# Ledger of designs, part 10: miniprotein binders against UPF0696 protein C11orf68 (C11orf68)

Target 1, 235 residues: UPF0696 protein C11orf68 (C11orf68), of Homo sapiens (Human) (q9h3h3)
Amino acid sequence: EDGFTAEHLAAEAMAADMDPWLVFDARTTPATELDAWLAKYPPSQVTRYGDPGSPNSEPVGWIAVYGQGYSPNSGDVQGLQAAWEALQTSGRPITPGTLRQLAITHHVLSGKWLMHLAPGFKLDHAWAGIARAVVEGQLQVAKVSPRAKEGGRQVICVYTDDFTDRLGVLEADSAIRAAGIKCLLTYKPDVYTYLGIYRANRWHLCPTLYESRFQLGGSARGSRVLDRANNVELT
Key: E = the ipSAE of ESMFold2; O = the ipSAE of OpenDDE; V2 = 0.75 times the mean of E and O plus 0.25 times the DockQ between their complexes.

## First folded at step 29 (miniprotein)

Design p2 (from gh with I5E E9R M10K E43R; at its last look DockQ between E and O 0.30; V2 from the best seeds 0.00; counts 0 for: pae O 3.6 > 1.5)
Fold by ESMFold2, look of step 29:
Structure p2 (fold): chain B 235 residues (1-235), chain A 80 residues (1-80)
Amino acid sequence: as target 1 above (235 residues)
Amino acid sequence: SEELEEKIRKLLWKAYRLLWKAFYLGDPEAFREVAELIREAWRLLREAEEKGDEELIEEAEELLKEAEELLEEIEKKLEE
């Protein structure tokens, strides 16, 4: 995506972050209520601004499911951004190792598997499977964008708490596949988002750490995962 | 020019930093006002990049100053 376009999309996403969210919180809501909630708020029908005929009467920024063990932790984002600015001013080389160290130092370790789907049955079915996996404890937390007024593809984000824990990231991929998801998945550490580093960046950094492609009857996980930084298959 | 491109890059980062500052203040109305100024500044910066037009950069810089002043006003009000 173009740097200009990515920056505008980031501003729109931040605005959505500040609007009300529709949340199923397994920490406070019985699991038996999940199916009714999913039926009430399919992401293909929940609108960004509460259009007439939609299930929501007010704007919705995100639709989210929090698992029983979910513990909110964004880390020291302001410190991360300040350190990043200092590094850019210093003229020191910027590498994937530099980003990893910044993330570790400031405890900004979360990341997410992303999938992009058009509005409709496939999106709603995928979201329902992910939401059930979260409530059942196979995944920790996920969100999906509502339908925008302009239309277009929507995104499901499935979070992991530590992008440096490769095993944990791969286990999340496996859980996503077990929920019946067959589309392309990409994994992006949150540190790249907070630093505004997109695919068209001056350092030629790759914000997508992993790609996962579904395999019929392939590896034990049912997917082929590529480490984008090293161009190495992991599964 | 290379000097022009570097100035644009620094202003794009300043804009992004201001958006995050607005976000962490937790005031949705202030964020929307700041975001409007920032989006207009981004539009001007990208047009300046294409045309090599320093006047557009100056206009964008003034919008970012306006956004920064608005944020400072909100910060002081919240500390009261």
Scores: ipSAE 0.357, ipTM 0.696, lowest interface PAE 2.3, mean pLDDT 86
Fold by OpenDDE base, look of step 29:
Structure p2 (fold): chain B 235 residues (1-235), chain A 80 residues (1-80)
Amino acid sequence: as target 1 above (235 residues)
Amino acid sequence: SEELEEKIRKLLWKAYRLLWKAFYLGDPEAFREVAELIREAWRLLREAEEKGDEELIEEAEELLKEAEELLEEIEKKLEE
């Protein structure tokens, strides 16, 4: 799977970002309405294209929850993309360190914990736990993909403001675990998404910085977090 | 052909960049209009990849030019 497959996956992800979102905004909506909203729009039933009998009649790209402290700050993504094109044209070696420096220079520092779950009760329950943690201020923002026609796994994304802030990344892992989620988590900076850098890319870049595995009876966080770049345990 | 595949790849990347530009302008209406053009261009590029049809690639390239021009007009309006 060469650069073409990576670009294709990037555009499909962006096409989902472009369709209408079902949003619960805790800045404008009382927290007491969250349970009713979760019941109205369970992720396992919300369909990508508004299928007959779904809670949505129109296409939905994402279901999202915004916390009280959420402020959209995407940095200079245009400048990042231009710098990335120039870097590719230059023939200079591209490393994870190069991408980190580009991200810092253009202030594109957001990242996300990802979990993949099959449609159904476990997904809806996981999403409800995350949504509550966002509304309670333990997390800033999260989104979940709607149900696809093909019945594939849905993804929950939990964002952090800075992928270079190791403590903030670990705090978000702790909050996700506190919400009762026990599945595998992977952390990806958004800079990799904005540059169309997916798995098996031509530069051999790994877009996953961290991996979190739930551990029974472990540390106060209830998870083992691995730095994949350095192959070092953080927790 | 390898040349056709490389042309499709470049146009897909252009589509991706234009879509991000539209998203970052923060105008939902402008974003929708640009998005429709880009989605259609993507459909044509995928069909062109399967069929090896150069006419579909030319049509997709025209839609991406229209999307780029529309974005430039929106950017000018937001700077005023």
Scores: ipSAE 0.059, ipTM 0.480, lowest interface PAE 3.6, mean pLDDT 84
ESMFold2 (binder alone), look of step 29: mean pLDDT 82; pTM 0.788

## First folded at step 30 (miniprotein)

Design gj (from ga with L19M; at its last look DockQ between E and O 0.74; V2 from the best seeds 0.00; counts 0 for: pae O 6.1 > 1.5)
Fold by OpenDDE base, look of step 30:
Structure gj (fold): chain B 235 residues (1-235), chain A 80 residues (1-80)
Amino acid sequence: as target 1 above (235 residues)
Amino acid sequence: SEELIEKIEMLLWKAYRLMWKAFYLGDPEAFREVLELIREAWELLREAEEKGDEELIEEAEELLKEAEELLEEIEKKLEE
């Protein structure tokens, strides 16, 4: 996907953030209701615009599950953006370290594991596993994109509070793997999203900090997490 | 040309900045209108990159200016 496609997808993601969400909030809803909610709103059937015959009659931006420990904190995103503009104007070198420091300074520390899955049973099953892990307190918050008209891949986002906390990022990977998910995972800090740093950006910054691959066979069965910035395997 | 690509990238970044500004203003209708202008500008910028057409870049700049003016109007209304 070219840079334009990535930006268009980001615009659509922001538009989706403004549309109504289907939320299961474990802080207010009993965990015993999760299975009924998952059956009512399977991500492969929930449509972005509320198509006839879908579980939703109105547009849905995201389907989300909030854990009991979930506290929304986005930090100072406006201050981050202003500092980013000033940095660009200064002509100073922009590195992953620069972005990390901006994120820390403005308390914009959230990040997410991303997985892309085709619509269908595998997606719904993966989502159900993640939703359970969130409700059980293994994960804090997750969301999944609804089905698009074009039938493209849907994305599951599993959030962590701090992309600079390597242990927390690895623990979330482990929880995702324990939920039975074996596909490729990529970890992206939200700061990269807020600053418009997509694939093929002019600074050649990789928006993905970590990559997780699951190995099915041999003595090394499990998740292998690669630090992409340093090109080092962490596990 | 490399210069054309750099200009397109700059405008794409401006578009992205405007989009986030609109989002953080918290007006869904304003955000939608700004997003439509930005989408049109992105389409023009894509076509400009493919064709090397400077006229399409100028048209995209005009749409982004309109989006910026709209955001300034919304911002004034919210301060009132």
Scores: ipSAE 0.019, ipTM 0.366, lowest interface PAE 6.1, mean pLDDT 83
Fold by ESMFold2, look of step 30:
Structure gj (fold): chain B 235 residues (1-235), chain A 80 residues (1-80)
Amino acid sequence: as target 1 above (235 residues)
Amino acid sequence: SEELIEKIEMLLWKAYRLMWKAFYLGDPEAFREVLELIREAWELLREAEEKGDEELIEEAEELLKEAEELLEEIEKKLEE
């Protein structure tokens, strides 16, 4: 993405973060209520700004499901951003190891598997599968964007708490596949989001850490996970 | 020039950090007010990069100073 275009898109995402969310919180809501909630708020029909005919009358930033053990922790984001500014000013080289160390130092370790789907049955079915996996405890937290544009793709984000824990990230991939998801998945650590580092960046950093592809005739789950930085297959 | 490009990129980061500072205020109206200035600065920086125009960079920097001042003003009001 063009740096300027990506910044405007980031601003739109932050506005969504600040608008109301539709949340199913397994910590306070019985699992037996999930199917009714999913039927009431399919992501293909919940609109970003409360369009006529949608189930929501006001803006919705995100639709989310919190698992029983979900405990939000963004880490020291402001300290991370200050340290990043100091490094840019210092003239020291910026490498993937630099970002990894910053993330560890400031405890900004969360990341997410991303999938992009057009509005419709496939999106709603995929979200329902992910939401059930969260409520059943195979995943901890997920969100999906509401419908913002006619025919535009929507995103499902499935979070993990530590991008440096490769096994944990791979376990989340497995749980996503077990929910019946066959599309391409990409994994982005949140540190790149907080620092505004996109695919096209001056340091040639790769914000997509892993790529997961469903393989026909592969393992029982069918995942093939590629480490994008080292061009190494992990599965 | 490389120096002009480096200045633009540093101001883009400054703008991005201001956007996050406004986000952490937790007030959607305040965020939108600060973001208005930031978006204008982004557009000037894009034009400056295309044209190599240092006057547009100075204008964008002034808008970011205005955004910083607005942020501080809002923070004081929220403290009260």
Scores: ipSAE 0.555, ipTM 0.828, lowest interface PAE 1.4, mean pLDDT 87
ESMFold2 (binder alone), look of step 30: mean pLDDT 80; pTM 0.762

Design gk (from ga with F31W; at its last look DockQ between E and O 0.60; V2 from the best seeds 0.57)
Fold by OpenDDE base, look of step 30:
Structure gk (fold): chain B 235 residues (1-235), chain A 80 residues (1-80)
Amino acid sequence: as target 1 above (235 residues)
Amino acid sequence: SEELIEKIEMLLWKAYRLLWKAFYLGDPEAWREVLELIREAWELLREAEEKGDEELIEEAEELLKEAEELLEEIEKKLEE
C-alpha cells in the first residue's frame, strides 16, 4: 500500500470511529446475553452503511466488546501530535525508539493485535471466540470492522493497555490463541496510528512491533512471537 | 522533483493532523466538512505527485488552510 492508500484507509477508519458502534459491554450486560448478541450481529453480515437485509439498518463503524476491566484512556494524543510535528521540523533522526519515547512521554501506550479475515463463518467464529475471551476477562477490549460494500477482509483488533509491556502483549497473544485463532497476528501500537505511520512511510519505520505465528505440529506447537525491531523470538 | 515530493509529504501530514484535530473536537458536522476538504486535498496531492504539477499542490494547500480555519472557528464556538 502506497502512502496515499494508507492515509485514505486511515481516514475511513476514523470516519468509522465517528459512526455508531454496536457494543456489548460486559460491565452492564450479563454474560449470558453474549451468545444472543453474537447471533444477532455476526460481523460478516453487519454492513458498514446498513444495507437492506443486514442486521443493522443504520451505519455501523465498529462492532465491539468491552470487558469488565475496560477503561478507556488514550493519553495526550494532541500533545503527542504537536511533539511529532516539532520533531519533524527539527530534522532529527526518527527511529522506533523516538516513537516509543514520545508515546511514553504523552502516555499514549495502547496497542493492538490485528488479524485480517475474509467475511464468512471463519470470521464470525473467530470473533465469537474473541468476544467470549473479553467477557470472561482474558482480554480487555476488542473490536471488529463491519462488512464493506466492496467486500475484502475484515479486521479484528484486540487491545492491550501498554505496548511497552512485553508480558501483557504476550498474554494477549496467548488468550487469542486459546480462543482458537491460528492465523497470523501483527501487533501495532496506537501511537503509530495517531502519527500516520503506515507501511511505506518516508522514515522506513515498521508500524508492526510484533508478529505472532501459530505452529500446528511437533514439539514446538504454539504461538511464536517475533520482536520485529530486534528480530528476536520472544517465545 | 525531490522538493515537490517533500512538499506533498508535508501537506499529507498537515491533512492527517487536521483530521485528528477534527475527530477530537467531537463535532460530527465539523468532522464531515473537514473530512471532505481533506479528501479533495488528497486527490489533488495524488494527482500532483503523478504529474509533477505545482498548481495542484497550491490548490491542495488552500483547501487544507480552509479546513484549518474551519476547525479554529469550531474550536472557538466550543470554548464559548
Scores: ipSAE 0.421, ipTM 0.751, lowest interface PAE 1.4, mean pLDDT 88
Fold by ESMFold2, look of step 30:
Structure gk (fold): chain B 235 residues (1-235), chain A 80 residues (1-80)
Amino acid sequence: as target 1 above (235 residues)
Amino acid sequence: SEELIEKIEMLLWKAYRLLWKAFYLGDPEAWREVLELIREAWELLREAEEKGDEELIEEAEELLKEAEELLEEIEKKLEE
């Protein structure tokens, strides 16, 4: 019942989406208030369900920062899902090109860079850097999971608006690295999330489109970004 | 068999799609009611995959039918 299968993890993420979020919205909140907000709600201290002693007394699904230019647009998700169902019953082959075309047709183009960090100073420092990059306009929107269980890793998600725009995805990677982040980053288009396509799937699709590894020694972007499908370095 | 596995995977997808339909209604309590049926169906389908057990598939299909009916009732209430 309490196993962490892919389905259950996806359901937990949806539940978090529906619970209250702690949001710094640069569209309505002055940038000068950011540092106080970050100090009040460090992700290593904000608890999923409002544990005693945490800064939140109520459940928190996500901690998020919205940039001044952020405009929510999930696209035609329900149409995407209907088309996917029809395609699965058709017997036609399913390839990465299939997913790309569905995403384009239904305007479900967002994706995210992901990083996983243990609770503590490194997580809070990384999040603060990302949040500042969002408020300063180098990134559009980011969120971080609250602390769910002692010893569990948390995730920072940095969104981009079009996974087919390689330049935009690489620019987001560069902005993340400029914030001082050196850990492994993986990029996942939202289309895979909405279609429930996980790493172990019957079509052998790879939901991780790109990997970014910090490169010591002054590379042009401070990282090596690998296209996972083609095993091609993009940087 | 390959046919059994394909049926299981399609039902896992249909369960996930029902969960998304419930999500877009925007009622967290209703979503959790649908989720309870969906979680049971997922568990049965994964067990059916492990054991090759068609009875577990039939049981999961009944839970999904129940979830779909619940979702339809919730949708009707929200329209009124």
Scores: ipSAE 0.694, ipTM 0.869, lowest interface PAE 1.0, mean pLDDT 88
ESMFold2 (binder alone), look of step 30: mean pLDDT 78; pTM 0.737

## First folded at step 31 (miniprotein)

Design gl (from gk with W42F; at its last look DockQ between E and O 0.84; V2 from the best seeds 0.00; counts 0 for: pae E 2.7 > 1.5)
Fold by ESMFold2, look of step 31:
Structure gl (fold): chain B 235 residues (1-235), chain A 80 residues (1-80)
Amino acid sequence: as target 1 above (235 residues)
Amino acid sequence: SEELIEKIEMLLWKAYRLLWKAFYLGDPEAWREVLELIREAFELLREAEEKGDEELIEEAEELLKEAEELLEEIEKKLEE
C-alpha cells in the first residue's frame, strides 16, 4: 500500500515537471523586475490547472527562480536508473550506502532543502525571501509548487549541487535562515527522486539526509542540523 | 502470495522506468499518453494485490507493453 502511494506521488511530481513552469530567470531578466513578478505570481494564488480567478490561465507545474550562476547538470540519470534495475534483480541488499555510491558513480549529486507550508501569507512571504536570496546570489535555484485543487500544504525546494559536499549543504541552510525562514527544513538527495524512492518506500530507506531546526546560537546562520543516518548533530 | 507481490513490485518499477523514458523524449503528447497508461496500470496492480487476482496483473502488463510500443514509435518518428 505504502509502495503504491510512493509511485503515485512520483508520477504526479513528474507530471508537474512536464507541465509549463513560471520562471524568473536572473540570467536574462533584471533583478529590479523581481518584486513585480513575485506580486503577480504568489504561490498561494497560482493554481495547478489554471482555475478561474488565478493569475494563470494554463496549467503550471512549478514556480521557479534561477540565479545568475545557475548551470543545470543532472548527471547520468539514465545510467543510474539502469544500474538500479540491475541491482534489484541481483538480490543484493539495498542500503543507504548503496544509493550514495550509485549517485557518486553516475554523477547524480544534486539535492534539495524542503519546507512545507499551507497556502497564504506565510508561504508567499517565505517564497519571496528565498527568491530574493537566489537573485542576490546566496542560493543557486529554487522552486515552489502551485496551489493544488484539493488544497493542502505546498513545498518550497532549494537546490544544492552536491549532497556529498556537507559544507555546501550547510551553507545553503544558513542562507535559507538568513532569508528569515524559521520552519523545519529537510534535505533530500535527488537520487532518491530519480529512483522513485519517497518517504513510504518498500525498502524502508530514509530519503531525508539532514534535518534543520532554527535556533539562536547555532551555526553562523542559527541552525541545529541533525544527520539522520547517524543520528548526529552537526551544528 | 509472495510470488504475486514480487511480480507486482517488478511491474511498478517497470512502469516508473517507462515514465522516465517518456520524460527523456520531451514530447508532451507522448508523455500524457504514457502517464495515462501507467496510472491505469497502477490501479490494476493495486486491485490485483488486494484481491489476489492474477488476471489484473496480466492486464497491467499489457498496458505497459502498449506504453513501451508507443515510446518506440515516437523515437522512430523523431529520428526523421
Scores: ipSAE 0.352, ipTM 0.699, lowest interface PAE 2.7, mean pLDDT 86
Fold by OpenDDE base, look of step 31:
Structure gl (fold): chain B 235 residues (1-235), chain A 80 residues (1-80)
Amino acid sequence: as target 1 above (235 residues)
Amino acid sequence: SEELIEKIEMLLWKAYRLLWKAFYLGDPEAWREVLELIREAFELLREAEEKGDEELIEEAEELLKEAEELLEEIEKKLEE
């Protein structure tokens, strides 16, 4: 993926963020209504632009579930971007440590586990498991992309409050696995998104901090989380 | 040329900043207009990189300037 493709994909992701969301908010809606909501809005059938015959008539950017403990806090993203521009102009070396310090300074600490799934029953089942885990308080917030016209993979994002809290990141991985998810997971801080740091960036920064693989066999059944920066297994 | 690539990279970053500015303003109509201008600018910058065409870069720069002016007008309306 060239730099242009990454930026174009980022623009489309932002466009989706500005379109209406289908939200189940556990703070205001009884948990007993979750199953009916999941049945009404299965991610594999919800369409990005509200196609005829879809559950949605209007465009939908995301389908989301908010947990009881969810509090939206994005930090000082504008200050972060200004500091990033100043840093680039300074000609100082840019490292993953630099980005971590910028994130901490501006309180932009959110991050997400990502999974990519083909549209269909497996996606809807995975989403239902994640949505339950959020409503039950095992996870704070999650979202899933609607079905695109081209039938590409849909993404589920499971957020954590602090990408620098390794324990919190690992706990979220465990909760995702407990929900029955066995696919590859990648963890990305939101700071990388806000700064336009995608694959093949000019600084050679890897936007993925962690990778989680599920092992089905042997005495070591469970999730294996790799720290990509240090190339060390954490579990 | 290296100079052409550097100018393209600078304009890509400007476009990205304008997208986030439009996003933070929270006006869906303004967002759509800015997004379309930036999409057009991205296509021109891509073509400019492929062809080495400076005229396409200048056209993209004008679109980004239009997007910036539009955002300034929106910010002014939100402050009134």
Scores: ipSAE 0.359, ipTM 0.725, lowest interface PAE 1.6, mean pLDDT 87
ESMFold2 (binder alone), look of step 31: mean pLDDT 78; pTM 0.746

Design gm (from ga with F31Y; at its last look DockQ between E and O 0.64; V2 from the best seeds 0.00; counts 0 for: pae O 2.8 > 1.5)
Fold by ESMFold2, look of step 31:
Structure gm (fold): chain B 235 residues (1-235), chain A 80 residues (1-80)
Amino acid sequence: as target 1 above (235 residues)
Amino acid sequence: SEELIEKIEMLLWKAYRLLWKAFYLGDPEAYREVLELIREAWELLREAEEKGDEELIEEAEELLKEAEELLEEIEKKLEE
């Protein structure tokens, strides 16, 4: 009964945000406990609703690792959403520059690198590498979705604190690649999520700001990063 | 028509705004209650778009008003 629209998917993601999370918090947990925690809660085996045979008996919305430097700051999301409504009713043109300025004005600057993997060894291995990078301080925070009953791909999200800081976003991409991740990565600023702007939107905006492809023969080994808004390579 | 589509899009934004307001209450039960009304409104809007039926849009709008009133009632209880 899930729809195929972005609205239903967004509502499910918000419900997952509100369910319990399985968190390894490096700010309060010794790094030596990480490997045991990863072995106990592989994302391909942790189920969304606590299915029989899974390591969790209760619902899990996300599995997350917080680095020692993690300091959450979502910004003025409600002010952002109100200003967005005013813009929509104004009849003024809506552009990527308009959204960027709105995000800056309301301090909603976070974004994330995304990767989608099928349940199994590749997913669990990728997550373990990301989690170690977070605990070691190369990344600040990451999360991975649990396994859903209907199957399908799971997502790893690696957050950065400022999508306008290209160097910081590229540093996170490099850290992800250093963890051995070779799949396609896409970067989405959180502002698009908070405003309900998806790929099929009426303004034809592109919510994927950057795209990273792993290339061994590129100018920077490990990845080539494309700015999708301007169709220009950053690496 | 274009006017029909514009009305649907504005109601989709209102539904999304209500969903976020429910989310920010931090109460999973309240979120679920609001979401159920919003899902019903989404199904009416989907059918309205398929059939070009403006009566279904009015019905969806009434469900969103109900969701908004429910959210306001919950907000008042939580402020107590």
Scores: ipSAE 0.488, ipTM 0.812, lowest interface PAE 1.7, mean pLDDT 87
Fold by OpenDDE base, look of step 31:
Structure gm (fold): chain B 235 residues (1-235), chain A 80 residues (1-80)
Amino acid sequence: as target 1 above (235 residues)
Amino acid sequence: SEELIEKIEMLLWKAYRLLWKAFYLGDPEAYREVLELIREAWELLREAEEKGDEELIEEAEELLKEAEELLEEIEKKLEE
């Protein structure tokens, strides 16, 4: 993916963040209403721009579910960006360790498990499983992209509060797997998004810290989580 | 030229910073306007990289300056 393509995709993702969201907030809405909400707004039918005949008449950036323990904290993203610019001008080597320290210093610690699914029943079923896990308190917050006009893959994002907490990242993977999801998962810190670190970046930084693969066969039924930075299996 | 590529990379980074600034201001309309300017600038920068055309880089730089000025006006309105 050309650097321009990665930046363009990032801009489109930011544009989606600014459009209205369809939110189920478990802090204010009874859990008993979740099934009706999922039936009303299946991700495969919700359209990005509110196409005729879709459940939404207006543009929708994301469909989201907030858990009882969800607290939005983005940290000091502006300070992070300023420090990142100063680091680039300094000519100092930039490593994954450098980014981790910047993230810690500015309290920009959120990260997400990502899964890409084709529109349809499998996506809606996966989303329903994740939404239930969030409402039940197994996960904090998740979002799914609406259907695009071109019919491309939709993404489900499952957030964790701290990408430096390896146990919390692994617990979220386990909860996703318990929800019945068996596809490939990749974990990306939000700091990499805020700093424009995509695939094929000039610093050769891998924006994905973890990869999770589900094994269907053998004595070790479960998720295999790979630390991509160290090329070590964690599970 | 290596110098042209470096200038393009710097402008791409400026564009990205302006997008995040617009996003943090929390005005969806202002963000859309800035996003359109930046999209046009990115298209010009891509074409400039392919053709080695310095005039396209100057046009992209003007669009990014317009986006920067727009953001400054929005920031000023929010402080008032």
Scores: ipSAE 0.144, ipTM 0.548, lowest interface PAE 2.8, mean pLDDT 86
ESMFold2 (binder alone), look of step 31: mean pLDDT 79; pTM 0.746

